# Designs tried in a protein design chat: VHH binders against EKC/KEOPS complex subunit cgi121 (cgi121). Part 24

Target 1, 174 residues: EKC/KEOPS complex subunit cgi121 (cgi121), of Schizosaccharomyces pombe (q9p7j3)
Amino acid sequence: MILPLFPETQVHVFVYENVSNCAAIHEQLISQNPIYDYAFLDAATILYKKQVYSAIIRALEDRRDEQMKTKTIHSEVILSLSPKTEISSAFRQFSMTKKSKNIVVVKIDSKLTEEEEFERLDKLVEGNRVEFSDEELQKLIDFKVLKKNYKLDPSTLENPLASILSSIALRGYS
Short names: E, the ipSAE of ESMFold2; O, the ipSAE of OpenDDE; V2, 0.75 times the mean of E and O plus 0.25 times the DockQ between their complexes.

## First folded at step 1 (VHH)

Design q32 (from q19 with R99G L100Y G101S Y102S Y103D F104L R105W D106T S107P S108R; framework vhh_6qgx_2; at its last look DockQ between E and O 0.85; V2 from the best seeds 0.00; counts 0 for: pae E 9.1 > 2)
Fold by ESMFold2, look of step 4:
Structure q32 (fold): chain B 174 residues (1-174), chain A 123 residues (1-123)
Amino acid sequence: as target 1 above (174 residues)
Amino acid sequence: QVQLVESGGGLVQAGGSLRLSCAASGFTFSDYAMAWFRRAPGKEREFVAAITYSGDSTFYTDSVKGRFTISRDHAKNTVSLQMNSLRPEDTAVYYCAAGYSSDLWTPRAYDYWGQGTRVTVSA
């Protein structure tokens, strides 16, 4: 997919459930193996498609404006999910870990169709692909984690999307 | 309480060797990547070496490749830095760090830090 504000940038997002090899993937990410150049997110932290797209847009804006805080655009997506600017905290809270079971995977600057990118990614991930949709994401979320990561008020959870998107958009001004 | 305690620093002549050690406690050592950073007089803290939690991968800044070797011992909860062929420009305080990230060069990617051990290499 091409985002209207970034017409030169192809983006793909994939969701996997029941992933058995997150520890192996995590090792490759730490080693900066270029075959694994994706943003690997813990699906327990992602409730909405718009949450992911807002983080992608924020990362692309920061790259355009030469304001990136991390080394790669994919690392910047992980930071951009966080309401705060601390890189280590953002990775601990949102990145896939060796203990993750379900993941959301983002590829930015893809030169491939969605199916071609999937074929490459599927060789790396031992799990079952599911649709990138709010319906599937809701099955994989951990609401305790979501509430902690975004400091959601239990009494105001009627519209968690607006609070989450505001946190992503306003990072650095709080 | 997390603790990282460095040891093994000292004064050494150029061309000599030192072995730094970092003892880790208060966390599950096998869950963390470990790194060494250094701060030379008048310079900013810089990345030296890192080792993944499994020990399968190691990383080095270009200026120390071939001279320094990082290793870890899960039984003793230690990470070590063998420093050979030392040069005066290696003079610095060396810090042990533990963390979790794909951004190896970024100090903010590491959650826990030791207090440092001083290495002085005389010409």
Scores: ipSAE 0.011, ipTM 0.400, lowest interface PAE 9.1, mean pLDDT 86
Fold by ESMFold2-Fast, scan of step 1:
Structure q32 (fold): chain B 174 residues (1-174), chain A 123 residues (1-123)
Amino acid sequence: as target 1 above (174 residues)
Amino acid sequence: QVQLVESGGGLVQAGGSLRLSCAASGFTFSDYAMAWFRRAPGKEREFVAAITYSGDSTFYTDSVKGRFTISRDHAKNTVSLQMNSLRPEDTAVYYCAAGYSSDLWTPRAYDYWGQGTRVTVSA
């Protein structure tokens, strides 16, 4: 994937369903194992491709402007999904947990092709790869989680895209 | 009530040793990474050391590697920092912190904080 304002940045996004080893992956992430240098998101929190892209763009803008709040670009992507700038809350809201079953994985600054990253991730993730598409994401979303994370009322939950994108783009600085 | 209580600070001569302890209560200790941060007079809070929730991995800032050791005891709900070969530059208030995220270095990534314990190292 090529982002218009960041054409030199390699970005890959992968979706896995029915993952059986989330507890093992979570332990590696908390232990800072460099092999797991990705943003691992709980798919229950992601409804649209544009949601992920908006968070990536915001994280890259903050890196460009020397305004990152976290130590890594992948942690910054997770933070950027949240309307707030509180890092621990963002991780609780969007990051994969030991109990997750479906995940979205983001890689920024990859030196590998998409196919090579799939081969690498397939060795780390015990689950089924599916297409990164709105159709597949809509099978994995938990609307109660989405409503809670973005503070949506019932009327906006019918078509929440604009509210979600605004929350990501307009989050404050601290 | 969530609480982190530090102890073990004090005055020591350069080259000496101190052991800091942090007692945790009011949350599930074994689910959280634990860290020590410090703030020297006139400086910002900086990362010192961290230990993962399992205890399997430890991380240190470059200036303390080989001199400080972080450890945890799940039975006692404590995290400790053994400080050897202390230098005047180690003079600071030391804070215990508990966090959930994979970001072990950023203060804002931590959920719970102690009030701090003062360490003074004389030349």
Scores: ipSAE 0.222, ipTM 0.598, lowest interface PAE 4.4, mean pLDDT 87
Fold by OpenDDE, look of step 4:
Structure q32 (fold): chain B 174 residues (1-174), chain A 123 residues (1-123)
Amino acid sequence: as target 1 above (174 residues)
Amino acid sequence: QVQLVESGGGLVQAGGSLRLSCAASGFTFSDYAMAWFRRAPGKEREFVAAITYSGDSTFYTDSVKGRFTISRDHAKNTVSLQMNSLRPEDTAVYYCAAGYSSDLWTPRAYDYWGQGTRVTVSA
């Protein structure tokens, strides 16, 4: 897909459930294998499509403004999900781990169609692809993790989208 | 409660060897990549070597490749740096670090740091 504010940048987002090889993927990521040039997120930490898009947009803005804090655009997406400025904290909060079972995968600057990108990614991920929708994300979310990551209370938990988006947008401004 | 304690530093002649060790406690050691950084006098802290959480992969800065070897012991929660063929330019305070991210070369990506151990290589 194309984001309105970044028409020259093609972005793809995929969701996988019941992934059996997250440990192997994680090893490749930490080894900086170029074949795994994606942002791999723990689906347990993602509740909304807009949460992911907001992080992507923030990362792209950082790149545009030459203000990236991390090494790659995909790591910047992970950082952008966090209300905290610490890179390690962001990765701990939102990045796929070797213990993850469900994941959200983001590709930025794709040269391929969505289907072509899926075919490529499908060789790396051993799991079941599901629709990237709020409905499917809601099935995979861990609300305990969500509440912790964004410091949600009972009042904000009823409709946490605004709080999540504010946390993403205002990171570094508190 | 998290601690990284370096040891093994000292004075050595050029061409000599040292083995640095870092003892980790207070966190799940097997979940973290471990690294060594160093800071020479008048210079910024720089990456030296890193090892993945599984120990399957290691990374080195170019100037130490072939001379330094990083390893880890999961049973003892330790990471080591074998330094051979030491040079005066290797003189620095060496720091042990634990990281959770894939940005192994970036100091900000590491959660925990030791106090450092001084290595001095004489000409």
Scores: ipSAE 0.052, ipTM 0.432, lowest interface PAE 3.3, mean pLDDT 92
OpenDDE, second read of step 3: ipSAE 0.040; ipTM 0.403
ESMFold2 (binder alone), look of step 4: mean pLDDT 86; pTM 0.871

Design q33 (framework vhh_6qgx_2)
Fold by ESMFold2-Fast, scan of step 1:
Structure q33 (fold): chain B 174 residues (1-174), chain A 124 residues (1-124)
Amino acid sequence: as target 1 above (174 residues)
Amino acid sequence: QVQLVESGGGLVQAGGSLRLSCAASGFTFSDYAMAWFRRAPGKEREFVAAITYSGDSTFYTDSVKGRFTISRDHAKNTVSLQMNSLRPEDTAVYYCAATLVGYSIFPTRESDYWGQGTRVTVSA
């Protein structure tokens, strides 16, 4: 996918459910294995495609403006999902853990097509690929986690999209 | 100004115990995974133990597993290494290291910050 605000940047987003090897993937991420250079998110934290795209756009804006707080664009995506600027809090809230079961994987600056990235990721992730769609994400979300991460009131929980997007866009000002 | 200050090293007999401490200042401690490395005379620096930024997971090299315990105290900005059942081959300078989350939460390669080291000598 090509983003209108960043047409030069290739972006791919993948969703896997029922992943059985999250502990093994987590160990590879901890060891800095370059094969795993992706943003691995816990799907329990992601409700909308627009949530992921907003975090990607914010990360790309921070890179363009030389204002990244993390070392890689993929870690910047994870940070950008959080309404706070504490890096460890963002990773605790949104990053995949060894106990995760469903994951969202983001690749930025890929030289490969979407299908070629699927072939690579299928070798790393032991789970079922599903469509990156609001419908599929809705099946994987944990509303208790979402409410906590974005401080949602009961009144906003019925339609939290605007609140989530505002939290991402206003990170560091709220 | 970033600083990691190790303490607790010394001379101990085989089978004894030592507790090393590392005090961190000048950075947001909770954003960093913490680790202990050591360098024996004439050897390369090797990994000993690590603890994630949250404190929820710990990692050890095989030779110290079951004998050493790493822990961290977020209120005091410290990481500690409890060393039990010490052996002469544990003799080394022990270094505290910090790695910013977002690069790695487990510092198996190059760490962002290093302490100056504290010497541990285990006599037979």
Scores: ipSAE 0.013, ipTM 0.334, lowest interface PAE 8.3, mean pLDDT 84

Design q34 (framework vhh_6qgx_2)
Fold by ESMFold2-Fast, scan of step 1:
Structure q34 (fold): chain B 174 residues (1-174), chain A 125 residues (1-125)
Amino acid sequence: as target 1 above (174 residues)
Amino acid sequence: QVQLVESGGGLVQAGGSLRLSCAASGFTFSDYAMAWFRRAPGKEREFVAAITYSGDSTFYTDSVKGRFTISRDHAKNTVSLQMNSLRPEDTAVYYCAARPGSYLLTSRSDAYDYWGQGTRVTVSA
């Protein structure tokens, strides 16, 4: 995938449902295994493709401006999904856990094609790949988690997209 | 007692139009988001369209975008689905569904609290 603001940056996003080995993947992430250098997100927290892309763009802006608060671009994507600037809170809110069942996986700066990354991930993730689309994401979202993470009120719940994107884009601006 | 009653189904030729209506009673209609789902013969239930409690925003599955229009009338406590350019693939039982307006529009059937009994639409070739 090519982003208009970062046309030289390769981005791949994969969605898996009914993942049976989240505990094993989580263990590898905790141990910082470089094979697992991806952003592993809990699909319960992601409602729109634009939500993921906005976080990616924010992370790339922070890298460009030498303002990254985390070690890798992938951890910066996870941080960038949060409306808050606190790293531990962001990871608790959006990262895959050992109890996750559906995940969204982001790869930035891949030297591999989308097909090659898929083949690699297919060996790491024991689940069913589905299309990265708003329709598929809406089947996996947990609206209570979404409301809590973005502090949505009843007035924004019917169309939270603008509120979510604003929360992602405006983090760090006075 | 909450009740959703669909009407307007029937037989129509491919390329034709049909308007489905759903009459809601037993709850504060204006506080609920409304949706249409369908189940084709031999297939599982699929999302068709949804409309917010205010009527200001709508959401459609890709296969019906540009052909179907969902709308609501708060004075009559009804939600409607205007179906244009019908195809044989649109043949299904169409269901009206409701969920609290405090929740986002969603294509997930599990998120809807109330369901009608359905109205049958048959599109002939």
Scores: ipSAE 0.000, ipTM 0.098, lowest interface PAE 19.9, mean pLDDT 83

Design q35 (framework vhh_6qgx_2)
Fold by ESMFold2-Fast, scan of step 1:
Structure q35 (fold): chain B 174 residues (1-174), chain A 124 residues (1-124)
Amino acid sequence: as target 1 above (174 residues)
Amino acid sequence: QVQLVESGGGLVQAGGSLRLSCAASGFTFSDYAMAWFRRAPGKEREFVAAITYSGDSTFYTDSVKGRFTISRDHAKNTVSLQMNSLRPEDTAVYYCAAKYGSTWLRPSESYDYWGQGTRVTVSA
């Protein structure tokens, strides 16, 4: 993907359903294995493509402005999904866990093409890849989780996109 | 040297059952996801079912969900497809396929190895 404000930055997003090896992946993430340098998100927390793109853009803006609060651009993407700037709560809210079933995987600054990155992930993730689309994401979302993470009221749940995007964009600016 | 050999096809009445088997040799079976694809007369090859290399996850096309069950046996290097409540529209040549790893299991172009196929005919 090419972002208009970051044309030099390569971004790839992959979605997997029914992943059986989340516990093994989680162990590799805590051991900081460089092969697993991706943002591994629980798909239960992601409703729209724009939600992921907004977090990516925010993370890239923070890197450009030398305001990153985490050690890697991928951890910064996870932080940027949260309406707060508290690192531990953001990871608890949005990162995959040992019990996750469906995941969204983000790669930034890849030296590989999308096809090559997919081939690499094919060896790491044990599950079925689906299209990164609003339609597929809506099959994997947990609305109870979404409501808690973004503090959505019943009236906002009817059309949550604007509220989610505002929460991501306005994090720390008010 | 790599071989996938299907068996169990045949003629069956609507509502009947068949069990397809695929015997794998020439590769490390436990590192490969296994799948079944089918091609009906005059149609393109379509995904039917897949099982991850661990056996912990299975995937089905909507039209067979609840009727077909995919399973694997590591001791025998086989993958099987139990086909229940068969319908005339299930008539096709069924192919066994293998791919390294266990991601992106629906596209036929993802698969490394293919069997020759076994014919299933379901009469009304």
Scores: ipSAE 0.006, ipTM 0.375, lowest interface PAE 10.1, mean pLDDT 87

Design q36 (framework vhh_6qgx_2)
Fold by ESMFold2-Fast, scan of step 1:
Structure q36 (fold): chain B 174 residues (1-174), chain A 124 residues (1-124)
Amino acid sequence: as target 1 above (174 residues)
Amino acid sequence: QVQLVESGGGLVQAGGSLRLSCAASGFTFSDYAMAWFRRAPGKEREFVAAITYSGDSTFYTDSVKGRFTISRDHAKNTVSLQMNSLRPEDTAVYYCAADFRTGYLSTPSAYNYWGQGTRVTVSA
């Protein structure tokens, strides 16, 4: 995928369900193994494609403006999903954990094609790849987690998209 | 301006040792994974060793594992390659490379910043 505001930035997003090796992947992430340089998100936290795109755009804006708060663009995507600017809180809320079952994986600035990234990830992730679509994401979301992470009012849960996107885009300006 | 400057190349006898150094400037060194590649006459550039941006993990091609050691010094903005038990087949121009965390350290195309190279000749 190419974003209109960042046409030179190649973005790939992958969704895996029924992942059996999340504990092993998590160990590689905390050891900062460069082979695992992706944003590994818990799919329980992602409801819409636009939610992921909004976080990617915000991270790219922060990089462009020399305002990144984290060390890598992939870490910045994880931070950008959070409505607050606290790095540790964002990672706790959105990052994959040892107990995760379904994950969303984001790659930015890939030197590889989507097919090559898929082949690499297929070797790292023991699960079933599914389409990156709102329909598939809505099968994997945990609404309790979503409500907690975005502090959604009961009245906004019927159409949370605008609230989520506003929280991501306006982080740090409230 | 980004610069990578290699040093330490030269002529050495088989079984000898040599230490290569690469001085980095013009970027935040601690955000970049660093690697050494080499090119022998008539061959393509091949991977030798890499170290993660944190310095916590190192990677080597099989033919140098146990003989070469890659290390980095964040205070001096340098990456080094200690080469022991050198063999004639190690003869090549050695290149230092830097990349901002891509996830595949042994692929030359993943690296956007390259040094000019330093020559290593190992005589029998």
Scores: ipSAE 0.000, ipTM 0.124, lowest interface PAE 15.6, mean pLDDT 82

Design q37 (framework vhh_6qgx_2)
Fold by ESMFold2-Fast, scan of step 1:
Structure q37 (fold): chain B 174 residues (1-174), chain A 124 residues (1-124)
Amino acid sequence: as target 1 above (174 residues)
Amino acid sequence: QVQLVESGGGLVQAGGSLRLSCAASGLTFSEYAMAWFRRAPGKEREFVAAISYSGGNTFYTDSVKGRFTISRDHAKNTVSLQMNSLRPEDTAVYYCAADRRFYLGSTPSDYDYWGQGTRVTVSA
């Protein structure tokens, strides 16, 4: 996709269900293997496409403004999903773990086409690829996790999108 | 209950060596990145060194690179900091820290668990 404020930035988002090798991927992320330079998110934490796009935009804004709190643009996307600028908390809340089953993968600054990135990721991820759509994400979300991560009360659960997007947009503002 | 307990601090002359150890309990040690931070008298807490879960990656602050070595022993649930060629400027309380983050952190906010600290004094 093309972002209006970042037209030169290539962005791809992929969704995989029933992933069997999350522990192996997790090891590669910890070792900072550059082949795995993607944001690997637990799909249990993502309800809407707009949630992911908002985090990407926030991360790109922080990079543009030289205000990144993490070492890579992909880790900054993970941080940007959190309502707080606490890096360790954000990673525990949103990152894939070795026990994850469904994941959302974000690639920024790709020089490859979407099809070429699919081929690369298909070699890294042992799971079934599904469409990046609100319909597919709603099948993978864990509402208990969502409620906890964004501190949603019963009234905000009825309209979670607005609350989630506000939390992402206002993160770290002081 | 997670506990990180540092040991090995003491008084040493400039040019000398000390080995600090941190024993971790109450957590699955192999799943945590470990780090050392220090706080000098009248200063803020600063990053010293970090090591990944596997031990395959290490990161050092420039002022200690080449003099300090961080290592881990999964069988003993310990992380160690070998400090060589010590300088008076290395005088500080040294803290062990642990976190399950996916990337090596270099700021205090990156770490969830902290030890009580061990005192290192380097005389001129």
Scores: ipSAE 0.000, ipTM 0.136, lowest interface PAE 13.4, mean pLDDT 83

Design q38 (from q37 with D99G R100K R101L F102W Y103F L104G G105S S106R P108E S109A; framework vhh_6qgx_2)
Fold by ESMFold2-Fast, scan of step 1:
Structure q38 (fold): chain B 174 residues (1-174), chain A 124 residues (1-124)
Amino acid sequence: as target 1 above (174 residues)
Amino acid sequence: QVQLVESGGGLVQAGGSLRLSCAASGLTFSEYAMAWFRRAPGKEREFVAAISYSGGNTFYTDSVKGRFTISRDHAKNTVSLQMNSLRPEDTAVYYCAAGKLWFGSRTEADYDYWGQGTRVTVSA
């Protein structure tokens, strides 16, 4: 994908369901293995494609403006999903864990084509790849997790998109 | 001492089938990704298929996709390659490889142990 505001930046997003090796992936992330330089998100926290794109855009804006709060662009994406500027909280809320079953994986600044990233990522993830679409994401979401992460009340639950996007765009500045 | 022993090679007519097997010993099989590579006369060794440590992911080179199936049996410490609809271009020595990388790889350098190879000849 090419973003209109960042045409030089290549972005790829992948979705996997029924992943059996999340514990092994998590260990590689902890050891900072460069092969695993992606943002690995728990799909239980993602409801819309626009939610992921908004976090990516915010992370890229912070990088452009030299305002990144984390070490890598991928960790900045994870932070940007959170309604607050609290790194440890954001990672607890949105990152894949050893117990995750479905994941969303983001790659920014890839030197590889999307097909080559598919080949590489399919080696790392023991699960079923599905389309990155609102329809597939809505099958994997945990609404209790979503409600807690974005502090949604009954008045916003019927149309949470605007609230989620505002939380991402204005994190720490509501 | 790690040993990988291939079997099942032979001569077949184009359109025929063969099943290659590789028996592993001297390693904790469930910790290794397994792969098949091949080398045709006068050519470099090339990737054919790989299977992850868990067996959950499989990878194939384009020319064999839909014709070959890689599988593994943890109880028997074996990896197998079912080869269907064989073509003369599949004629090669087939090598079994094991790598402690937890996932499959198309790259020879990622594999720590190699078998001696088994010859497959496909006649026109």
Scores: ipSAE 0.000, ipTM 0.128, lowest interface PAE 18.2, mean pLDDT 84

Design q39 (framework vhh_6qgx_2)
Fold by ESMFold2-Fast, scan of step 1:
Structure q39 (fold): chain B 174 residues (1-174), chain A 123 residues (1-123)
Amino acid sequence: as target 1 above (174 residues)
Amino acid sequence: QVQLVESGGGLVQAGGSLRLSCAASGLTFSEYAMAWFRRAPGKEREFVAAISYSGGNTFYTDSVKGRFTISRDHAKNTVSLQMNSLRPEDTAVYYCAARSDYLFRSPGSYEYWGQGTRVTVSA
């Protein structure tokens, strides 16, 4: 995809449902296997395409401004989803776990086309690919998890998108 | 046509208070997030404070946290900035800004801007 503020940056986002090998993938991430250099997110935490894009844009802004808090751009995306600047907390809240069933995978600075990244990921992820769309994400979200992660109340729940995106874009300013 | 009109600026002594107001017209106010930015002499526009569509979430730059309070009144189509414990470093032209989606810290992300109101804090 092309981001208006970062048109030279290659970004790919993939969604998989009913993934059966999350434990194996998680072990590869712990081992820091370079083949798995992606941001692996639990789809239970993602409601909108704009939520993922906002985190990507925030991570790219922080990289541009030399204020990244983590060592990689993919780790920075995970941190950027959190309303708090707490690395371990952000990973617990948003990262894929051994128990995850549906995942969102982000690749930044890809040297491959979207089709080539998909073919590569299809060998790593044992699940069903679905479209990266608000419609598909709505089927995978866990609203209890979303509410806890973004501290949503009745006033913010009427417009959760605006609240979520503001929390991501203005993390550290609240 | 959309218009944002700021008022309440002026000259005040350090430690004093001012209340800025921004009246919005030509837009569905409840659908817009509102922010205050400022520009000191010789500097770029910087983020000061923002408030969500509903008023349920507020955001502040570190230098004004605990001193400034942003609020909105949907019945009057107004956003306000209560500025307490003012410092000479707060001297700037203050701008009201609006956008129809989520809040951004970058000035370039806002759709509508007011003309600004000048705040001068003397030592």
Scores: ipSAE 0.005, ipTM 0.191, lowest interface PAE 14.6, mean pLDDT 84

Design q4 (framework vhh_6qgx_2)
Fold by ESMFold2-Fast, scan of step 1:
Structure q4 (fold): chain B 174 residues (1-174), chain A 123 residues (1-123)
Amino acid sequence: as target 1 above (174 residues)
Amino acid sequence: QVQLVESGGGLVQAGGSLRLSCAASGRTFSSYAMAWFRRAPGKEREFVAAISWSGGSTFYTDSVKGRFTISRDHAKNTVSLQMNSLRPEDTAVYYCAAKLGDYYLSDSAYDYWGQGTRVTVSA
């Protein structure tokens, strides 16, 4: 993926459905195993590719400006998806859990190609990889979760993308 | 086998009313949101109205607000669209759609579709 503001940054995004080992992955994340240094998101929270890209861009901006609030760029991506600057809430809202079934995985600053990252993730994730596309994401989204996370009402449901992107860009209560 | 079957379409004069019905068979849709979409000649499929799985929430596109009413009967697995004050611009094939969980405005979010019922509103 080429980011207009960060063309030098390697970014890979993978989508997995029907993942059977989320509990095992979650335990590795809690133990901070460096092999699992990715942003593992619950696909129930992601509706559009632009939602993920906007969070990545915001996280990279915060790193560039020395304003990261978390320890890693991947945890900063998770925080950046939230309209609020509260780390624990963001992780509860967007991170993969032991009960997750479909996940979105983000890797930033990889020294590997997309194919090599996929081969590595094949060893970590027991599920079916699908295309990172709006069509595939819309099959995995949970709209109750989306509405709650972004506080969508009937007017914002007419254009959920604009409201979500605005929430990500205005993280921190403006 | 899951099927959605629309009925109630037809020819009506501007200012008239029609009631469309969608009957679901092969599965209980108690956890499914239901929606109506339409496609006018030469146009893309557009959202019309949706109702939540509980029936407690509804949503309408601006052009039909106040004129159309969506409702559902969980016991009969049916969803209905009452269309009042019809306009020539409402002429389209109307489709019933269902998806697990809450409703969504994009047609790509829906897994089950009926074959459509034609509504023609004469000027």
Scores: ipSAE 0.000, ipTM 0.100, lowest interface PAE 18.2, mean pLDDT 83

